# Ledger of designs, part 5: VH-VL binders against f9uss8

Target 1, 221 residues: f9uss8
Amino acid sequence: MVLTDIEYLLSYLEAHHVPTIKKKRHTYLTYHGLAEHYTYVLKDGIIKNSIILQDGREYNLSYIAKPDVISLLRDEVSRSTDQPFNVRIESEYATFYQVNRVAFWKYVNSTPELQNYVKNYYRKKLSENILRLQRMVMNGKKGAICAFIYSLVDLFGRKVNEGILIDFVVTNDDIAGFCGISSRSSVNRMLKELRTDGVITVKNHKFIIQDVSYLLDQIAN

## First folded at step 1 (VH-VL)

Design e09 (framework fv_ebronucimab)
Fold by ESMFold2-Fast, scan of step 1:
Structure e09 (fold): chain C 221 residues (1-221), chain A 121 residues (1-121), chain B 111 residues (1-111)
Amino acid sequence: as target 1 above (221 residues)
Amino acid sequence: EVQLVESGGGLVQPGRSLRLSCAASGFTFSTYAMNWVRQAPGKGLEWVSGISGSGGYTSYADSVQGRFTISRDNGKNSLYLQMNSLRAEDTALYFCARHLRYSSGYAFDIWGQGTMVTVSS
Amino acid sequence: QSELTQPRSVSGSPGQSVTISCTGTSSNIGAGYDVHWYQQHPGKAPKLLISGNSNRPSGVPDRFSGSKSGNTASLTISGLQAEDEADYYCQSYDSSLRGYVFGTGTDVTVL
C-alpha cells in the first residue's frame, strides 16, 4: 500500500539495520549545544524539546509523541555540529534510531521519497514555529495557555463522556515554559479560572476539555 | 589557565552599598553565562544571581531581588554585583562561578576563591 | 529558599563505600532537571565533581559516581580515601524559582 513519509523512513531504517537506543523517563537524549554526529529518529515514546538559555531560563518548544525525526536543523556536511535543543524523555521509555548524520543525508539525497519527507518536515516545523511565535507574542497569557491546551488535543486527545481527555500529565511548570509565563503561580491562577468557568476539569492529574469552543475563541491574533 | 578572581568585599554597615567585581581570564568570557553564589559562615551554598553571556537576561534569588544588580562588561572580561540596602543576613563569602556549557540545568564548572562581605555595625 | 534535602553527615572507613542522597521536589529534580555535585574542602572553593547526574569531569577519579531516580539523586564514593573528607553539595535548577537550588550539604567523615 501507500506509506506515509514517516512510515517510509521507518521502514528504510529497519531494512538497513540502523541501531536503536532506549532511554528512561526524565533522562536526556541530547542537550542544546552538545557536539554530535548523529541524527535521531523517535521510534516509540514521548519527548519534550526545550532550549535552556545560558542563565538557566527554560523555554519549551514542543512535545513529540509520534514517530518522527527529532531535528533536521544541523547542516548536512560538517562532521560535527551542535544540537539545537535539549531532548528529555517524557514517557516511561523512549526508543530512537541513532543514525550517523552524514550517512543520513547521503540516504536522503539518493532517495526521492526521503527528499519529499524532508521538504514536508521543514514545512511542518516552520508552521509549528510560526504558531508558537503567535502564541508567545500575540495571544497574551490566557490566550497562550488556551492555545497550548488546544495544541495538546492532536497529540494526546481522546473523547470521553466529560469531554476531551488530554491523556498525558502536563505539569504547571511545563505549561509556564511553553507559554513564556514567569511563574507557576500565574499558571495555577489562570487554570483555576478555566476550571471555575467550566472550560476544563482535572481527573487523575489529567485535563479534560469541556468547552473546546471557548479555547478556540481565546485564540485570536 | 582558566581563572576567576573576585574583589570588592569588606566590612560595611547595614543599609549601605557595596560593589563586587570578578575578573575572568583564560576563556572567551562573552560566550559563558556567569553567576554569583554565596556562603554564610558555617552554612551551605546559596545561589544569588545569574547573567547570560550577552548580558540580555538576568535572574535573582528572591532574597536579593530588588536590592542586588548583576552586570557584565565583556570588553573587560568582568562580572559585577551591585549590592544595595545591605542587611546582616547578606554576610557571606561571595563566589563568582561560570556555567558549564552543554549541560542541562547548567553546572558551575569554574569557581573563584571568593570575597568576604561582612555587614555589621 | 527551597533547598534540596541531603543527610547532614555520613561516615565510613577507608576502602568502604558511602552514598549521599539528594531529594528534591516536582519543580526541580522531579521536573527532570539534571543534578550536579560539588566537593568542598575546608577553607576552599567548591569543585565540580559530577555534572549532568553521572558525568565525571577530567581529573575526577572513577570511584565517584552519580545516579538519579525520580525525585532523588545519589552520589556514591567507592574505595573511600582520607582526602574524600569534605562537604558535598548537590545542585539543580528550579523552574518555579527560575533559578538554581543547592542541597543542604553533607559532611563526609573518613575513619
Scores: ipSAE 0.000, ipTM 0.433, lowest interface PAE 18.2, mean pLDDT 83

Design e10 (framework fv_ebronucimab)
Fold by ESMFold2-Fast, scan of step 1:
Structure e10 (fold): chain C 221 residues (1-221), chain A 120 residues (1-120), chain B 111 residues (1-111)
Amino acid sequence: as target 1 above (221 residues)
Amino acid sequence: EVQLVESGGGLVQPGRSLRLSCAASGFTFDSYAMNWVRQAPGKGLEWVSGIDSSGSTISYADSVQGRFTISRDNGKNSLYLQMNSLRAEDTALYFCATEGDYYYDIFDYWGQGTMVTVSS
Amino acid sequence: QSELTQPRSVSGSPGQSVTISCTGTSSNIGAYYDVHWYQQHPGKAPKLLISGNSNRPSGVPDRFSGSKSGNTASLTISGLQAEDEADYYCQSYDSSLYGSVFGTGTDVTVL
């Protein structure tokens, strides 16, 4: 039995008694630009990463719904300790390992398995962001919304009789922030059009994707 | 407490123009979409126009398209309706209203309205 | 513009129940858009009563309830009280108009 890279990291942090911090829904673990000496590893829960644009709008970058390092954008030796993202808790609670940044990189440098994790982490995050950017730029606002909804299948998708349930409440503000749309009312309008076309429906404030092919057709180029 | 106060109504001749204002307080105005809804004396509600929080997405009822212009000034917490080429059928009490925060396009809060009478 | 169809008036005695229908088309209620309800007392602005077919905002009594099936939504007022005497409007979104559409309105009279 071989541990996955993340399972190895989690077992390593537990074995070394790394402290955890627990945060409640809609509170922030940290903020974009905050000077901190920590690397955070999600142990349990769901979070949202975002940045504040120069015009004051919040731009949403990702949901993380399984254990993973929140960000590795800060180098191991720099005196700059500014956090790259706002991190908001989306589940009822989320729990994090709170690792001193220099200590984290000492662990990585001493452990081949953690070096492999870091390499794979960067590759995965870079490719995910390139794909997201490509689809949003190429497909207009409606295409961006379709691409975003489809991206939720991997994180929250569950097969039901009516189609694919997205088993997580995603607000119009969140969708606007993920798609670079300045208005939640524009998002609401486009979602109502998708409902009219029988592409999605809403049950208990959660989406059900009824026509997956339509979503794929809107984003396939 | 959320408050919306409409002003600018009055008696006008057919073919002339009138500008309505709505002053908002008690909430983060620049985060909410806003609408104008009218009600002719003794008649029902009719949606007139809507504008999103940034002012970039605007829509109009067919009956007013090309004649009315909705706008907002987020720095002044104000919503406007410029009404041109007024007709007798535009006679109504004009309300401004906010849209709700969640999935549904609901009108959460309403002003008291300002009366526009188009008559010779 | 198209309107949602409501009965002109409904009446009942204190303690009775009344139901107001709201009938739309395939471009609004029939297209899975939710229905919202507003109460308007004479000389006053409308007030949100029911959102999303059946959700009661804080402060709205349990005797107000909403439902939707196909092209028709309904508002039911049980245990009628004198203060329920008002006009009631349904509202939805219309995809062909790219905008909101209101019902014709129903006058509720309580003895």
Scores: ipSAE 0.000, ipTM 0.455, lowest interface PAE 12.8, mean pLDDT 83

Design e11 (framework fv_ebronucimab)
Fold by ESMFold2-Fast, scan of step 1:
Structure e11 (fold): chain C 221 residues (1-221), chain A 122 residues (1-122), chain B 111 residues (1-111)
Amino acid sequence: as target 1 above (221 residues)
Amino acid sequence: EVQLVESGGGLVQPGRSLRLSCAASGFTFSDYGMNWVRQAPGKGLEWVSGISWSGGSTSYADSVQGRFTISRDNGKNSLYLQMNSLRAEDTALYFCARVPDYDILTGEYDYWGQGTMVTVSS
Amino acid sequence: QSELTQPRSVSGSPGQSVTISCTGTSSDIGAGYDVHWYQQHPGKAPKLLISGNSNRPSGVPDRFSGSKSGNTASLTISGLQAEDEADYYCQSYDESLSGWVFGTGTDVTVL
């Protein structure tokens, strides 16, 4: 079987003896705006990327639950070493390859497979962000919440007798941050409506989606 | 079967501190949000503070923000309210109340303790 | 303090019906948040009487009923009995305060 782009990257980092770092739940790997000389690659675990808005609110960008690069954004005008996101550990532990930034790009420039991985990485991230933005602006707050819950199916979804279990604890604060909703109470009210209507239920602090079609109808506008 | 028992109230001077406790029994404590509600003598009910099932989210009434801290110990089935910089206006019977929803914000308070009296005066 | 407006007192004779109003604002009841009702006898803790506007918990007599329209919720006690003499409080969530608000309380007197 042929290695995927990410499997190739992981094998390459292992073969070149790149050091790893291990971090505990709810600690931060790095912060938005921190000057740092590393590119991190998630080896194992679950993380959350976010930024802090001007009013102090956290806006959540993504969960990463599978091996992937946590890349730095370069801009010739701004500080090129600044980290683009806060990275918080969501699993009990997460393990990362910690790659010197100059060394990482040297590896990429010398390896056609890694060049392809980076190109595909940016296309995928851009596409995902455009789709998220479209759903949020088209569907209002309730539609944004429905779109977010549905997006968790790909990351954490598992079929059970009652529906689709989201096998990860997601807080109302996280939902508010992903949906750009300033009020936790607004999120809680909408989740209560979905529970009352039989769309979702909660078991052992995890969502079970009972009516997937309802969520999709809200997303379609 | 569900039981909530408050303790820690008493007479305290203005500016001092007091810690209230609420002991829960007869249910899985970690499945429920918890709230503190107070009632001044001869007055109505006033919400004070709330905490989610995990302790990950807390909220406070404006009148106590920065002075009171709500916390819980799920291993001990206990809820706490640390009350600092007490004022005469904090004099009230303090009730512990349970929210059946996993979230503290929109659920009803289905069980209440009997209250513990806090008197702030000289 | 209490934020939702209730009448200070309501009186009735045994067997009559009484209704208690609870009026909020556009940030609580008017925003669509549920209204809960509590009964408090003198010297006792409050007891949940009505949840989610109109739902009656197990053990609450069917003569108690709740409703909500616009900015106002109502609690109706039909077939009024001596044991109904108590204080009644409504409660809702206020999104502008990011917290719970109780009504001013209504004293029900059974004559």
Scores: ipSAE 0.013, ipTM 0.490, lowest interface PAE 8.7, mean pLDDT 83

Design n01 (framework fv_namilumab)
Fold by ESMFold2-Fast, scan of step 1:
Structure n01 (fold): chain C 221 residues (1-221), chain A 120 residues (1-120), chain B 107 residues (1-107)
Amino acid sequence: as target 1 above (221 residues)
Amino acid sequence: QVQLVQSGAEVKKPGASVKVSCKAFGYTFTDYYLHWVRQAPGQGLEWVGWINPNSGGTNYAQKFQGRVTMTRDTSISTAYMELSRLRSDDTAVYYCARDYYDSSGYFDYWGQGTMVTVSS
Amino acid sequence: DIQMTQSPSSVSASVGDRVTIACRASQSISSYLNWYQQRPGKAPQLLIYAASSLQSGVPSRFSGSGSGTDFTLTINSLQPEDFATYYCQQSYSTPYTFGGGTKLEIK
């Protein structure tokens, strides 16, 4: 059998007896700026990457809901470097391989399949970030909210009779943090407009997208 | 303070087995891999293998595969290296050494060494 | 296996001298090279890891450089306690391998 890049990595880590750590909902795996010597690989669960500014505002960078390396932004060689993001657990539990960073890069450097994983990882993350930047910066605040809601389809989307259920509870604070909107009340106002226009509805604290075309139209530029 | 304390000198006949111990102090035993490195009298350093004290997983140099066994006892923070079917050219000082980070291969603290002499 | 070659095998020097020891790998090991000092009858001690990173507590007169296949250890101003044998070691892949050693002797 041919394994995907991530399946190969997970199999490699398991075969080498890399330890795992398990964390519960709304605890932090690590913090932005924490000096640490590990590379973390999500084995199971959902996490949120963010930075918290000096004034207490949280800027949310991404959800990760499928197995993947959390970040490859730190160098290959130095003993301890600062973590680039806060990592908060969003599922009931999340499990991570906790790999020494120097050992991780030695595995990569000695294994062609892992080198391919890293090349594909950077290409994918660069493309996703450029696309996110284009949509978020160019579309204004309402467009940013529409782009964010649409981005949840790949991670949490499930087709139902009423439309596409986003099968994950996303708070107005999280939306504000993802969209760079300073006010929860501004988020509430724009979400109310989307509900009034029949674009979305809310059932059991989860979004249902009723008009996908509207969201895409707001993102078109 | 970190230290690794090894068992005393051993004299063995060819064909016998030797088991050397390495007891760890001053750090969490299961957080760091332990390596074994030997040095024949007047010669250089030769890597034998490592053990992950947390999992019990091991990796041995091919030269020693089938003759060396590395184990640990987490309750007393002690690692063991057993070398079987001893030959005269196994005469060496055997060191245990802590890996700076997991299996990074940076040996930051060393035991004092155990002299193993194999003679008829 | 990756072969590590050190040169010279021995060097005679006086206190205050600048000494350079070379280490060559049989294939590229990036920056995964460490340097150790061993005094007679004692265990080796880590001086430098990752080619150029000075281990905590090691005097600043020691420095390492190089990448790929060619590496050097430099002692800027030799002190009496520096007369010892020095070993390079690749940590790129198992089996980890050491150079043959360089004995630093008093002139």
Scores: ipSAE 0.000, ipTM 0.461, lowest interface PAE 16.0, mean pLDDT 85

Design n02 (framework fv_namilumab)
Fold by ESMFold2-Fast, scan of step 1:
Structure n02 (fold): chain C 221 residues (1-221), chain A 119 residues (1-119), chain B 107 residues (1-107)
Amino acid sequence: as target 1 above (221 residues)
Amino acid sequence: QVQLVQSGAEVKKPGASVKVSCKAFGYTFTGYYLHWVRQAPGQGLEWVGWINPDSGGTNYAQKFQGRVTMTRDTSISTAYMELSRLRSDDTAVYYCARDLYGDYEFDYWGQGTMVTVSS
Amino acid sequence: DIQMTQSPSSVSASVGDRVTIACRASQDISSYLNWYQQRPGKAPQLLIYAASSLQSGVPSRFSGSGSGTDFTLTINSLQPEDFATYYCQQSYSTPLTFGGGTKLEIK
């Protein structure tokens, strides 16, 4: 009977017969700067948001692994329709509701439940971004990697006999992009330090966190 | 040109100590770990331990814990390995090798120092 | 400790032959494996890192493959300078461990 904000949104989109689009692994749903008339809502799958820096490096912003709106940075009256991020599919497939932007905002503005969802969305995203900035800037490169690995617990964490399995393959290039580190080799060095210290191990190319307290200590002081 | 230059051969009696040096050229000394690897005559390679020249932190194989000490002098870009209470089975060529801070990929090696322990 | 087992311990081959050397880890080490060549009286030289990446300056006839526990070094079209001893090394965790070595001898 009682739906969460996102469950309410999904039920609303389904009831209004909003079309879906399906994309395969390592293809892009959209690109930073691409002009589009749509708001996308992730129905199923895992995606990565990123931008390309001036020097050609990819700076990764977030993984989204549960149903959510991809971005709400543009309203229905903005002349700019440009997408703010590159959106790449990380699961085998991902499925999205493709919502006409004007229609989306019309229904948000006419529906108190959707307006509440939007307010909560902005609060959540702002808080997540502030926390990410604090961890990355104040703790240096090793702290950034520790903060990033810890952030994967909420998205992909599963308890196993050896510790907490991060049930998703994260490449050294993706880690470098999330942490603002220019070299895959530098990421590999720091990950080996964590393995040597017994903080993490690797099974089938996925991390297992063996010492959560160590990661938290690198973040908190 | 990256180069690791080690001290000359040593002959010691059982129970003595030996200190081998490894001087680094052509790179930032504090940017790389230095490992020590030994090889007994006709045998394979055995890891002894590493030193982080920046912090002075060390990690030793359990077999050598309590007998080995690794140090460095940043002002002359030189690392040292001292092995005490020498036994005949410590007879080996001792190599220093460079590693990019925990990559454990030994891209440059010293020429080796022969340590002979005989009674 | 992670035990590294190489096979064979020695192999005799002729110039132009394709030689394959195997290395097994006692546990999953992902792709954290290096291969070294040691010529008589010389220090070891890095050939392959991260299981399959060629070190700068190493001839393309050397290749590495494998992941997890099973790894292979292949020398395609053996040359006279390749007669040496080869060692695998896990780069996953301390204590770092080497295989027992494979001596490649002229037939």
Scores: ipSAE 0.000, ipTM 0.436, lowest interface PAE 15.3, mean pLDDT 84

Design n03 (framework fv_namilumab)
Fold by ESMFold2-Fast, scan of step 1:
Structure n03 (fold): chain C 221 residues (1-221), chain A 122 residues (1-122), chain B 107 residues (1-107)
Amino acid sequence: as target 1 above (221 residues)
Amino acid sequence: QVQLVQSGAEVKKPGASVKVSCKAFGYSFTDYYLHWVRQAPGQGLEWVGWINPYSGGTNYAQKFQGRVTMTRDTSISTAYMELSRLRSDDTAVYYCARGEYYDILTGYFDYWGQGTMVTVSS
Amino acid sequence: DIQMTQSPSSVSASVGDRVTIACRASQSISTYLNWYQQRPGKAPQLLIYDASSLQSGVPSRFSGSGSGTDFTLTINSLQPEDFATYYCQQSYDTPLTFGGGTKLEIK
């Protein structure tokens, strides 16, 4: 097929010689509240967006595992403003285009293909946020965990003999942070129930989903 | 390349406290849970608890709750276990051990420190 | 707490023998069982995790089997360096618990 919106953006940035930055696993690209002049575009790798709450707990917002703009929440015209999220590298390395924010918006405003990308980006992110809220607050804590595990299928899922392998290590702390659960022991208890019921298993620190229909049955309409 | 290096042997009187350190090398300190396991002379292994070095969160075996405190200092990649109100039956080698990402689901220890002998005698 | 029972507490064997060590959990732990080897004066070393998965660097003569409540560690063709104490450990629930150990000694 023809170039997707994101493929167009990446080609545009490369053609305009936008510099890249490369970061290693578990380092931070940027921090919530940092005043910066840049919009970052993930070129390759896997990252996690989060905020740190006042009590030191991490509240996890999303994984990004495909090329995309990390955030478009900041205004188009101010020369700098605060970054909305902590961005931590989850793959061995991740590479980003580091685009001056004002220049980024000038590119968008002059290019119909990029305007379409931005429109679709906001729609997609709004939909993802609604699903995140459903995961956290509807169907209780067990339903939130089931919805979260199922959400990993699109990003990291591959079929294996035992079921669907989530080919990425997700810790109990990360699950607690994604699901708004204050206690890692509550996460562990619910994961133990899922394992006992034959819904999931864990091998080499990765989930294998054995009963996909059970997970779907636990998710709110 | 992965190595856990513990502090040296301690001799304490009953009622005292001991603080054992475990310094991590060769990996990202905050990526793995650290567990503490003890072994009395000539006896088996007993799990004490774990610490998540990223968050500082801890989980202790009920037997030690109220007497054990686990902490860490991420700037020097070091974890600590402090045991208070020592009794003679606390005499043991104390090991730190690296747990995998799913500490409670898998809970296996791929790398161990060399151990710290804590002797409680009057 | 999940209680782990190993049998026997000691076993005498000769180089070249096949040895089996049993571990029993007080409740079902699925496959969340690990095996460790401890040589005198040394820290334990991981041999097998997830009941049957061989840790990298561990000789293929070591194998694990079982699920639920009954588990076995097998050593095919004992070597001199295998005379040590072996521990099973459940990772199904906290507190994490170990078996009492099996001392493998020269016959």
Scores: ipSAE 0.006, ipTM 0.459, lowest interface PAE 9.6, mean pLDDT 84

Design n04 (framework fv_namilumab)
Fold by ESMFold2-Fast, scan of step 1:
Structure n04 (fold): chain C 221 residues (1-221), chain A 121 residues (1-121), chain B 107 residues (1-107)
Amino acid sequence: as target 1 above (221 residues)
Amino acid sequence: QVQLVQSGAEVKKPGASVKVSCKAFGYTFTSYYLHWVRQAPGQGLEWVGWINPNSGDTNYAQKFQGRVTMTRDTSISTAYMELSRLRSDDTAVYYCARESYDFWSGYYDYWGQGTMVTVSS
Amino acid sequence: DIQMTQSPSSVSASVGDRVTIACRASQSISSYLNWYQQRPGKAPQLLIYAASSLQSGVPSRFSGSGSGTDFTLTINSLQPEDFATYYCQQSDSFPLTFGGGTKLEIK
């Protein structure tokens, strides 16, 4: 068998007994602006990346629900040690490899498999950020909510009789933060409208997408 | 097997420059970072900097920035450390050390025998 | 810069003794701490890396423990060849820094 790039990295980290840190739900691994000397690699769990805006509102950037490096924005010679965003735990627990940043980049620079991983990582993150910008700039508030809900299909989607179950509890505050909407009450009103129109339903605090084509029609290309 | 062999002892006047060599044997020279560490007589160990022999990239301790230059010649598997504007407190044994090929930078699995650099008027 | 403080600066012991050397970092370095042994007139040799991992070829009487800011090197049954100077080193951030050393002397 051939290991994927991330599987290769994880096998190496485990074989070399890289220290791990385990965090519980709704605690933070790191904060935006916190001085830290580590590159974190998610081993298990679900996390949310965010920043705090000048007015105190939280703006949510992404969920990560499978093993991956949290950020590659700093290398072995970067002067700044400040974290680029907040990392909050969303699963009951999440476990991370805590890798010295310089050691990580030295290993990458000497390992062709990891150089390929880094190239693919940047390509993937650039594509994700372009789609996020499209969602925010080219869609109205309702369109942003529709685009966000649809984006959860890849991470948490399961086919059920009623449609596509999003097998993860997403709060109205989180949706507001992902869509740049200032009020959870506004989010709730728009979600109620989508439920009334038969686009989505809710079962045990989880969304079920009943009309996928409606959501897709709301997404700008 | 793996061995790091350094150049012989040097005696220099204040203000002069010294260039110490470290020749690698028994492994792929470009696959491992090389560090330079010094030790003044009767004192502890002090990190000077490192070089990536593959790329030629370097990183120096702030104290030596502007006075130290690290280079390598891949054709002869040799790394060099040149220290300029020497002062009497630069008198020390200078070691080259190979960093292990893993995620913990800064532990050294092989050391050169050391080069005594004496700076006196 | 991360400051590394070793205690004691010297310790006197007899063959067969259990010896403990401490190392403190001025800020958390997780487990990125290494221990080296230096015999008079020789280059240092790696004993322990990543706080507790024994280097291949190093006798099992050597062990390391600790995390964060407080670390310990232990020699369980001192042998004549163990009388040397011991250094801790942090590999968490640049510049890499060493402790002041602990000289292990014959009692």
Scores: ipSAE 0.000, ipTM 0.520, lowest interface PAE 13.8, mean pLDDT 85

Design n05 (framework fv_namilumab)
Fold by ESMFold2-Fast, scan of step 1:
Structure n05 (fold): chain C 221 residues (1-221), chain A 119 residues (1-119), chain B 107 residues (1-107)
Amino acid sequence: as target 1 above (221 residues)
Amino acid sequence: QVQLVQSGAEVKKPGASVKVSCKAFGYTFTDYYLHWVRQAPGQGLEWVGWINPESGGTNYAQKFQGRVTMTRDTSISTAYMELSRLRSDDTAVYYCARDEWGSYAFDIWGQGTMVTVSS
Amino acid sequence: DIQMTQSPSSVSASVGDRVTIACRASQSISDYLNWYQQRPGKAPQLLIYAASSLQSGVPSRFSGSGSGTDFTLTINSLQPEDFATYYCQQSYSTPWTFGGGTKLEIK
């Protein structure tokens, strides 16, 4: 069976008995600005990345819900580097491989499959940042919420009879943080409107997207 | 019809162990975490711990760590809570309640099992 | 552990009254707050989840509000079947913890 780039990495980490750490829901793996000597690879669980802007506001950047490297923003030579964002556990527990950063990059540089993974990783992160910028500055509040809900399809989406189930509970605080909206009550009002219009419904605290086309129509070009 | 059905009342002496069962009906047993919550006579609710029926993973309140064990049998959709080295202050009604993978509420509760610890 | 404080511990009211029960968390719990009703000799029943969402089958006279540390349960027009004990509960972090309860008694 041909392994994907990330499956190749996970296989290597398991074969070499790389240490794992386990963290509980709503604790932090790392903080923005904290010096870090490790590259972390999510083995299991769901995490959220966020940053604190100069005005003190916390903006949510992404959920990671499948095995992946948490960040690759630092060079291969330095033994320590500042963590660029907060990493909070969103599942009941999350488990991470903890890899020495210099050793990680030596492995990448010796493995063509992982060099390709790194190129694709940077491209993916650049695209995600552009979409986040559009959400924050180009869309109105309702459009930002629609864009955010649609973005959850890739991470948590499951086709069900009623539409697309987002198989993860997303709080209104998290939605506000992803959309740059200052008020949870504003989020509640817009979600109520989407439910009333038949765009989404809620079952067991989870969204079901009933009208995908509506969400897409709200996203800036 | 979704329901949780618990085993009957128990009377134990100090130092003994008790094992309470909670059988699930009307839903997929492995889709929801099961929690145990106790209530001493005339007192409030106290969380004991949870079990993930899919994995068998558990989490216990520190107060009960070392005395409580939670298990399950997926073939009969039943969860168990065993509490050892019983003390008189363990006298309580013990409830099981379901919650989906550590989501946000106990939407279905068992009827409760009275455990009395006395000489 | 996150401590949950309810006030009042008991309240006496008449049918038709508006009753408000408060719940305070020792730290921010976002909207990870639930309200339960317990009738004498019965298991608790879920009324409100995620601070403000009404559980299916629960009468609309019940409502919840609040976020962060301060939360409120309101019963708009008290009915005879509402005389019970009410508990708040946080599910933000293990161990999940309950308030001390509020006994709602007939005046």
Scores: ipSAE 0.000, ipTM 0.482, lowest interface PAE 13.4, mean pLDDT 83

